# VHH binders against q04fp6: the designs that were tried, part 14

Target 1, 166 residues: q04fp6
Amino acid sequence: MKELRIGRVINTHGIAGELKIDFNTDFPEQRFAKNSELLIAGEKLVVQSSRPFKQFWLVKFSDHENINLVEKYKGEDIFINERKEPRLSEGEFLVSQIIGLKVIDEKGNSIGEIADSFHTGANDVWTIKKSNGKEILIPYIDQVVKKVDLQTSTVTIELLEGLDED
Below, E stands for the ipSAE of ESMFold2; O stands for the ipSAE of OpenDDE; V2 stands for 0.75 times the mean of E and O plus 0.25 times the DockQ between their complexes.

## First folded at step 6 (VHH)

Design a23 (framework vhh_enristomig; at its last look DockQ between E and O 0.13; V2 from the best seeds 0.00; counts 0 for: pae E 7.3 > 2, placed apart)
Fold by OpenDDE, look of step 6:
Structure a23 (fold): chain B 166 residues (1-166), chain A 123 residues (1-123)
Amino acid sequence: as target 1 above (166 residues)
Amino acid sequence: EVQLLESGGGEVQPGGSLRLSCAASGFTFSSYAISWYRQAPGKQREWVSTITSGGSTNYAESVKGRFTISRDNAKNTLYLQMSSLRAEDTAVYYCAAVYRVYKGSGTYRYDYWGQGTLVTVKP
């Protein structure tokens, strides 16, 4: 099955069948839009209504307008049936697209190339391989990564003090 | 269509070994980080291991030194070599294709999931 995880049911809310959802998606308003189809506990449910609630979302499903009908979904992960490879919007890029890009400073001096990227709890970390074979790690933050240009295959960075100890 | 299909699960004794496979199709496999997750009965799904598109690997502390993640891009297949298996390793194991989208200074992660394969470790 091709399922994209977008959140988890935390609890029921009220008696009208609303579920409190801890979401993991950039666009919850789209994912929980009316008539959207979600997969919970192997069942296909259709969103009837939804609204933000603090850091969560409350979602009501068609034919599930009572708390007794939705209690079984507590603790369950929520998926969407995504059958296609993700499409990028303008200004967006994938990790795979930065691998191999040339790295330069703001003056245009060559530093190296992007060798890899991995995700941490806070920020992505990029591995830069220098021309001498040494590797340095940089955080993907505005202070360090100034520009990513896929057309010129170039990344412009500003090295913070202490990042270039080699 | 994106497809992930796990295989290789089964019953094994403590201390034993098992090799899981995840066959991928419907997307550019080599461009994605791929991960293993597992869900034990009555517990929440937990991260096990990830291999990036660049080949870097990472592991949960509970499996470090015992599990090895690898990939074959030519075969569009992800592997998890498990050794020194323990009772607490009993779970349904899932593979997930992970992609991160950069938008401005923000990064957003999305996971495509397989159906899972059951691993049972018991005497």
Scores: ipSAE 0.200, ipTM 0.499, lowest interface PAE 0.8, mean pLDDT 87
Fold by ESMFold2, look of step 6:
Structure a23 (fold): chain B 166 residues (1-166), chain A 123 residues (1-123)
Amino acid sequence: as target 1 above (166 residues)
Amino acid sequence: EVQLLESGGGEVQPGGSLRLSCAASGFTFSSYAISWYRQAPGKQREWVSTITSGGSTNYAESVKGRFTISRDNAKNTLYLQMSSLRAEDTAVYYCAAVYRVYKGSGTYRYDYWGQGTLVTVKP
């Protein structure tokens, strides 16, 4: 199992066992939700409660009801087991789900396969490796990506004017 | 441990150059696109540049022609060569790995972020 770093304990907060977290995930609400299992200093800890605090999160763990039980975690990194991923909304995918999908047009003709993805500020962009070895960049938007079917491992796209070189 | 660690920031005169590095560990660096972001004081974090697993590069308009992104997959290291620096480039610079994709514009959804390195371009 792989471990994902999601933050670092900066300090204690108050006397009732809260830890101030400098988090590095875009999903702190889900990652630090009640009953989440986190790894700190090699220990598995279960979140009892959490809340936002300025640019940080405050997290309290079960059976860690006062400052004396948590001071040892100052400066420690916080991990999760990689298999405990955030819930995916409709139209969201993990990068690992997208890599390798066969890209076809609406008539079923093969275009290539997805090699990578990234975010450009406006939208996510997928790279498609064609059979001739060249790559196309396409935006992940409704006008271009018509269907993503994980059951058949296919992505259906409509290539618009100018996209063949993206 | 999964980690992204930026370095190379500092103070620079206008027109100067800096090279930022991002050392990655704990995941398969070569399989994913890796990006640079920056956050100026009082501003939202903004995308700067991305390099794909295949080596293709893309840049925000504000840095195009001045910044060069590169990667060394053997060293699990991302670089940003910054030149012709301006006061507007003053920011904390972060590297990030994309983990999740979604359709359309909106909130950025990255699970891996570095701690940041400060670049200050003197007035």
Scores: ipSAE 0.013, ipTM 0.337, lowest interface PAE 7.3, mean pLDDT 78
ESMFold2 (binder alone), look of step 6: mean pLDDT 80; pTM 0.786

Design t17 (framework vhh_etentamig_d1; at its last look DockQ between E and O 0.49; V2 from the best seeds 0.00; counts 0 for: pae E 6.4 > 2)
Fold by ESMFold2, look of step 6:
Structure t17 (fold): chain B 166 residues (1-166), chain A 125 residues (1-125)
Amino acid sequence: as target 1 above (166 residues)
Amino acid sequence: EVQLLESGGGLVQPGGSLRLSCAASGFTFSSYWMSWVRQAPGKGPEWVSGISGSGGSTYYADSVKGRFTISRDNSKNTLYLQMNSLRAEDTAVYYCAREYRVYKGSTYEVYFDYRGQGTLVTVSS
């Protein structure tokens, strides 16, 4: 596995083992989630808890409950190992798996097919290619995407007003 | 077989510009978000920029924001990085990397599962 830098320890925070992190990932909440394995100073450390703090992220590692145990990491880069394929649990799916799925409304009427996805800062957006060649954009949120069914290759959505323009 | 091949690196003066390319094959390019990652001499790799599958959403590390522009041409299966106003600190081997996004309920996780062999950018007076 190759190592990818995702941030740097700027300083300790408090006396109970929190480290203040200057990060460059778009997804700090997910990357620094509990039980994530990170590499610092050649050591594998497991995140016990994390929280936002001003423009930084505060991260506490398992078995590092005291400032004296973590001061040595000040100034060190934080890495992750790249993985080829994440292990998927039930209810999880890949972006590549949703491309080409049939999109239906809650009554089963065909709307189109998923053509693409992209991020708009707040949520992912999926493009649907309709039979008339037009594309519509739907946000990936619970109010719009009701079900993703990989077994039947369908996505069930509820179109909000203004999303489906002719 | 996934293949990523970077090109366009070289030696430039501070303030100069370079355009990097990454030729992709062996997968449906437009289905994947892509990133540029760089590794400076003696340091670990660092994320630089990312782009959605359609090219409609772009993301940048603070250190390059306003100077670098990521783009893609899905008809040519090619990822680009336009680097302007280059600084000595931008000296690194630059890799294109395939993002692997997993939806997990209302959240998502990002992984990088492939990268090329890289192209060297040297910024020196």
Scores: ipSAE 0.024, ipTM 0.408, lowest interface PAE 6.4, mean pLDDT 79
Fold by OpenDDE, look of step 6:
Structure t17 (fold): chain B 166 residues (1-166), chain A 125 residues (1-125)
Amino acid sequence: as target 1 above (166 residues)
Amino acid sequence: EVQLLESGGGLVQPGGSLRLSCAASGFTFSSYWMSWVRQAPGKGPEWVSGISGSGGSTYYADSVKGRFTISRDNSKNTLYLQMNSLRAEDTAVYYCAREYRVYKGSTYEVYFDYRGQGTLVTVSS
C-alpha cells in the first residue's frame, strides 16, 4: 500500500455538495482533476469538478451533489492510493535519495555530505555534515542548491554568506 | 524486506496516557521520514504526526497538537508516539508508516509506501 496525503476537508461549501479542501500538494490542479479518484473517510470518491478558491480548493464528487451527502467528510484527510511509487522525471528525486550524497561547490571542492532534510514551512532545509564534523544548514532553494546528480552521487551548492553553522 | 511492527496499544481512560512503539527493519531507518496514521472505526485514515530522519523536525495534525509527541531512536530503529490527554475520539488503529518526499524542482509531495499492521488504541471510560 502506497498512499499520498493530498489534503484535508475543512468544511462544506454551499449546498451543492462542494467540499472546501486545504490541500497538501503542489499539484492540486492534477490531483483534483475531473475523474480523479480520491480516498476520504475510507470511501473512494470520484471528482466531478473542482476549482481554486482563495488558498483552498473546492471539489465536487460524483453522486454527492448535495451538502447532506458530504457533511460527514468534514475534517477528514484526503488520500490517493497508489500501488507503486510515482515514476520520477529528470531532475526529480526523493529525499531518501539525497541522504549521504557528497556535497561540493561549483568548483568541485568537497564541502561535506547531506546528513538530513527537514521542512520549515517555507522551504526544506538540508543539513550538511562537513569533514571536520561541523554541521551547516542550507535552504533548498535555487540560489543554494545548483545541481542534484544521483548518478555521480553529488550535490552542487553555492554557499551564501550568513548561513548558520552549528 | 521492509517491515514495520507497531506495539503499545490498549485500553485507556479519557485523560490517560499511552506510548506507542514501531520497530522498523529492512531499510536504513535514519534515512527516512516516518509518520503515524490512524483509522477510527467507520472512518478513513487520518495522518497524525511526522518526524524527519534525524528527529530534528516534527509535525502534528491539529487534532493532536499539544497532546501527542512523536520521536525516534535511530540506534534502535524505533519510532515512538507519546499520547497524553487521550480522548474518546482518539480511539483508532494506529499505524507506523514510512514516508518519502518527491522533490519536483522547488516543490515536493509526500508519500507513504509502507505501514505496519497497526495497534489498537481504545479510549473509553
Scores: ipSAE 0.083, ipTM 0.395, lowest interface PAE 1.3, mean pLDDT 86
ESMFold2 (binder alone), look of step 6: mean pLDDT 84; pTM 0.821

Design u11 (framework vhh_lunsekimig_d3; at its last look DockQ between E and O 0.49; V2 from the best seeds 0.00; counts 0 for: pae E 5.4 > 2)
Fold by ESMFold2, look of step 6:
Structure u11 (fold): chain B 166 residues (1-166), chain A 123 residues (1-123)
Amino acid sequence: as target 1 above (166 residues)
Amino acid sequence: EVQLVESGGGVVQPGGSLRLSCAASGFTFSSYALYWYRQAAGIERELIASITSGGSTNYVDSVKGRFTISRDNSENTMYLQMNSLRAEDTGLYYCAAVYRVYKGSTYYRYDYWGQGTLVTVSS
């Protein structure tokens, strides 16, 4: 399987089994979440708890409750096997859940429907197919996307000057 | 488990064609934007083609008009049709899936990668 490097153990922290991690992932809170399975020194370890600490993360693994059990990992790279889809928390949603949603302005006027989503490096961009067949691109930012309401299948936006292609 | 498995690589002469496949399992395939990367010996992986969940495609200039990315959500498979192959196309070809989770005004990105399939273009 594919191993992906997501950090390195810098040192132990305290005497109760926490390891200080210099991470190189954009999503440390997700990668080091409780129950994540990580690979260190060829061993599979399950995260029991984690927390941010200065520019590092502190991670404690199940069944590794004191410093003597974890000192051997100092200096080791941390990997994951790419395995399972992220589990969604309340208030989180996927691209697949927004495709087809009705797009309205803040007055309730129909603009179109969400047709697609892609990433541009700075932020995600959503494609809206308008009723006249024309498409527009909007950035997923607070100034533009005001509300995503999966219950009513609607997205409320403010269409700023210059967001329409013509 | 989330798995991506590339296949269809091989040895081909310049001007020839290959069709790569990326078989996926363990996730909702239709939710992901999908990517082909290639890596020549001793250099970084480079993105060469992408296809969004809605089917929009993009290509780097060096492969435009020669390569075609496509997806078949019923087979959980992405393809790369490579025509008019050149020696510079030699490398290890990886598929990748990018998973976006929106949370309020922010979002998180997860990357999933295959193991790669080797393409060799030699005279």
Scores: ipSAE 0.059, ipTM 0.423, lowest interface PAE 5.4, mean pLDDT 79
Fold by OpenDDE, look of step 6:
Structure u11 (fold): chain B 166 residues (1-166), chain A 123 residues (1-123)
Amino acid sequence: as target 1 above (166 residues)
Amino acid sequence: EVQLVESGGGVVQPGGSLRLSCAASGFTFSSYALYWYRQAAGIERELIASITSGGSTNYVDSVKGRFTISRDNSENTMYLQMNSLRAEDTGLYYCAAVYRVYKGSTYYRYDYWGQGTLVTVSS
């Protein structure tokens, strides 16, 4: 099984067991999320908390809430062993599952269909292809996307002023 | 087991062309957004091109008009056609697959990476 290197422990930080990490991933916020499992010095550690610190990340691990317990990890590389495709939990769905879904308003009027989805710095943005061939972009936020129903293949939205370029 | 394997790298002269491939296995390829990154010596890794699961593409300015990203879901393969190559395009090229999961209004992201393929542009 291939392990992916995502960073290196630079030093300890404070006395509460935090480690300062020089990361090599574009998604540190996900990699160092709470309950994430990391491999350091051949040990599996579970992230308890994490936060950005300048160009580094500070990470605290479960059962390692003291500097004396984490000093041994200084200079060690950090790996992940996530080589299996994540399984969906109840209530979760994939981006691919929303592509092609019919889009309606809260009154049931047809708007179009989902043509694509892409991630911005803040939110995902969905492209809706209208029946007239025009495309509009909507943010995937509660204010706009009211319901995603995969069983009926329907997305219910509320268009905000300015989202429709007609 | 998830695997991404880059290929197609090599040495080319300025103005030349290369076509990189990223062969994927072990996951539902069509559900993933795909990305090309590169890392030059002494420089941080940078995102250069992306293609969504729906097929929409995006490029950084430095490669626009010269590079083309594409995907073949039937072959579980992503490509990067590189034309008009320049010395500054030299670097290690990585492919990545990003898995996005929605839970209500919250999304989660998982990413897988290849080991990279070296591209050298020199006269």
Scores: ipSAE 0.323, ipTM 0.572, lowest interface PAE 0.9, mean pLDDT 88
ESMFold2 (binder alone), look of step 6: mean pLDDT 83; pTM 0.803

Design u12 (framework vhh_lunsekimig_d3; at its last look DockQ between E and O 0.28; V2 from the best seeds 0.00; counts 0 for: pae E 2.4 > 2)
Fold by ESMFold2, look of step 6:
Structure u12 (fold): chain B 166 residues (1-166), chain A 123 residues (1-123)
Amino acid sequence: as target 1 above (166 residues)
Amino acid sequence: EVQLVESGGGVVQPGGSLRLSCAASGFTFSSYALYWYRQAAGIERELIASIYSGGSTNYVDSVKGRFTISRDNSENTMYLQMNSLRAEDTGLYYCAAVYRVYKGSGTYRYDYWGQGTLVTVSS
């Protein structure tokens, strides 16, 4: 019963079940992510999809595919269980899933293996252990990490000038 | 539901040792970065040690060489071995767990905290 208010339903949006949310969380993308479990009017609802809309967030819930099913939530506060672990959405992955993956460059050359990850305030940094036992650090940003492929257990990176200082 | 419970605090003389434990439940422990914080009277809570999913560690200068953070993923427990304790080490010690989710180039963080265990270093 540790409920945290994260917003309020201000209106319906369209006729297909989207609700317009005035949120008060600093992290609406995480809080309203697909598979998030929210409490509205005493009911547990699971997010099917969400997207930003002006200063609001639009949220559609599973099994609530038309306005008739959601109109009753207008004006209701939205809560979460603040100690519940968030569920992963499509295309999301965890640190444990990348530890041990093989790191290659865009030409397919082996660079090493992911050994760890930590946060530096702006972005995560990944530690790569090279075959010679030495390590390099890469930032987790679009310019460097090109693809994470869990099915082939590989990470494709582009080494920028200066990143491989050894 | 994520829970963190600290234990092992107590009263010890300067130069003594204590071992703190942080027992965790309700999550996939191996995917979390784990942290020890302390809060002394009159100051804000400060980070003192970190241990990441792959086992890398980090310490603030004031505890380097005296404190050792470790994790046992099979027991869902993090430890802080504190040696050569000083009066300035007195305070409430909190464990924290940070869940990180990667999506595109973004990293989303969810922080979970224990309730703290008291360490008093006094003669």
Scores: ipSAE 0.293, ipTM 0.674, lowest interface PAE 2.4, mean pLDDT 84
Fold by OpenDDE, look of step 6:
Structure u12 (fold): chain B 166 residues (1-166), chain A 123 residues (1-123)
Amino acid sequence: as target 1 above (166 residues)
Amino acid sequence: EVQLVESGGGVVQPGGSLRLSCAASGFTFSSYALYWYRQAAGIERELIASIYSGGSTNYVDSVKGRFTISRDNSENTMYLQMNSLRAEDTGLYYCAAVYRVYKGSGTYRYDYWGQGTLVTVSS
């Protein structure tokens, strides 16, 4: 089984069989292109049409042109048959690569190390473990995380007011 | 080609042990976080154990102290040692290779899944 998860069906949309999809792929326009094959609930479905809808995508599948035919897919994960490992582009990095990296401020002072990362509805949150054993949480936003340098194994951050009190 | 193949499932009595394996190929195994999921009949798939690229592990409470996740990067294989098995542990067990990518301010998650191996705990 070579399945890559690319999203989840959130709900139906309208009565014509469109599904509202929360996607987690770089190129939804390609993944949900007409005639694309998707796997939902163990069934292979072929995309008939698709369109962006706010932060979601609406997808209609061949032979599923009625809401009654697609309600069963609510809450189901969406997979594709991906056989190749995606490659990272320049400037991109994995969450796994930041774990354990040294954290410094913009002046070069040591703050701690990245201990964990978890995803929230808005942003990822990183756990920094200080040398004294205390942990602080920082949001992965441009205001806080200034640089991630995998070559030097260093993350540069700007702490917001109050974070250093923990 | 990316492949994940689970094995080691079977029928065991309560209190018994099983060792699941997940053989991986076609991707940089050592760079991925690896996970065991399970799905019992009529229940949604649940994450039960995680092992990150650095070797740290995490478990859901229901399996803590009983299950051990491990990985052998040299063999591209992940394991799940299951001890003190219970009836509620019955289900289809999936291995997954997952990585999250930061692209600018955005994050994207990609999951590769195996076909699963069935574990049945029954007296």
Scores: ipSAE 0.337, ipTM 0.542, lowest interface PAE 0.7, mean pLDDT 88
ESMFold2 (binder alone), look of step 6: mean pLDDT 80; pTM 0.778

Design w05 (framework vhh_h_nbbcii10_fgla; at its last look DockQ between E and O 0.04; V2 from the best seeds 0.00; counts 0 for: pae O 2.5 > 2, unsure alone 59.0 < 65, placed apart)
Fold by ESMFold2, look of step 6:
Structure w05 (fold): chain B 166 residues (1-166), chain A 127 residues (1-127)
Amino acid sequence: as target 1 above (166 residues)
Amino acid sequence: QVQLVESGGGLVQPGGSLRLSCAASGGSEYSYSTFSLGWFRQAPGQGLEAVAAISSSGGSTYYADSVKGRFTISRDNSKNTLYLQMNSLRAEDTAVYYCAAVYRVYKGSGTYRYDYWGQGTLVTVSS
């Protein structure tokens, strides 16, 4: 799970180094933004500029300002590092970001790890696996989930009993 | 883009069974195994109802009270396919059934936003 495929180079565009990309990402504006690091043909390339073009994206890489420098990439898949997640709206996360986070209470005591995430008709629900192998379920709502900290790989919750407080 | 295509709908007598399938195809930067999946339905003139959901691992499931004990959701990640086994069908189960997929979690009550939706398959339960 080191790399995510986000598109394929289908052709060059013009003579100044732009590549025409058939993309499969939902976040082309972010994935192809200036300074993004992409992997093509085993090489790490840094985006200099990009723009939409019909159903494609046109991407130009730093130090690749001539068609002769980029022709070799025709037909190649484009990847990013799997940990370079897109920025999402407040309170949204990828399922993959949530699985495996350590769960602590508001005092810092360990409760377990997030093992699963699923949707009910009412809430997103997370399954926490405790060290003894037992599971508890928490709803992803403000009253229960106080903080998701991807930097420390932790989720702070108020214990389930606190859901009865108002 | 990912496409979700439902199949297996049709006309069935009350008390009968159907198995719906939802095949995922096309390109996605996220692997199918990371998707949370669900089935929804909409009867004529009614709003959309959540029927069942299954976690990315397949280890957690949800069922609406109206279908619990009669419907079973499952997934086969090797075939990129979601299933809904519907047993003991009733007239009130008549609806267009949609599959849906999501790779994100959303905070808040009443939230079942999904990133991809199928076009639906009609199930008619009629005597």
Scores: ipSAE 0.490, ipTM 0.739, lowest interface PAE 1.1, mean pLDDT 85
Fold by OpenDDE, look of step 6:
Structure w05 (fold): chain B 166 residues (1-166), chain A 127 residues (1-127)
Amino acid sequence: as target 1 above (166 residues)
Amino acid sequence: QVQLVESGGGLVQPGGSLRLSCAASGGSEYSYSTFSLGWFRQAPGQGLEAVAAISSSGGSTYYADSVKGRFTISRDNSKNTLYLQMNSLRAEDTAVYYCAAVYRVYKGSGTYRYDYWGQGTLVTVSS
């Protein structure tokens, strides 16, 4: 089965087995809902409870109700089965689908690729890795992101004034 | 549709203070519950930086290391307004500051999540 990365375990939180997760998904409330199944370090874990915490999510898993049981997951990526992804309407996409997409300007010039995305609890911020290896951050707003085309694996953006341009 | 409008930016000397505001409007036909609010900034020649964020309850906040102890994010849900109190301002705080909001929209039994950005307000710290 094809797996999609939806986040990474940053650290443990407290002593009751909660994990602090830096998520990369459009539906964190759904992805981390009770009884949701996640894959961490090759293990299938079932969500017992979850809550937002700053720009992260705190997730507690069934049968992992102690910090000693979850420390091994620190730094591990979190995956879901792709088949469990919601059906998207035409023109819709998931945040997880944007990773690796080529970034171009409106003239078709190559800028880089989407390296990552993160949430602050507000709107998404995308990380673009430029061809020179430098990274820039852009907000996911209509003013900046003009088109996301999954068929061509391309994101079209307009850089705002003041963005680092090499 | 929700609109975010920032205000409070301007020119200030190092060590000075500013208070930014972000007013949300629109969506009168829906009942809105703000999930979270946040401030971002973009300095000249730099990428976007997350500055601060606040949870729906206001009980949880995030601050970038560069602004911890100097900036305070707060919200007034009755006014649908986000604030950023900026004290001890430095030259490196010079940037366009953007407001971002995540809303849950309620219509009947339906609940939907939306996110929005403001157009930004310029903060210039210079002697």
Scores: ipSAE 0.038, ipTM 0.277, lowest interface PAE 2.5, mean pLDDT 83
ESMFold2 (binder alone), look of step 6: mean pLDDT 76; pTM 0.771

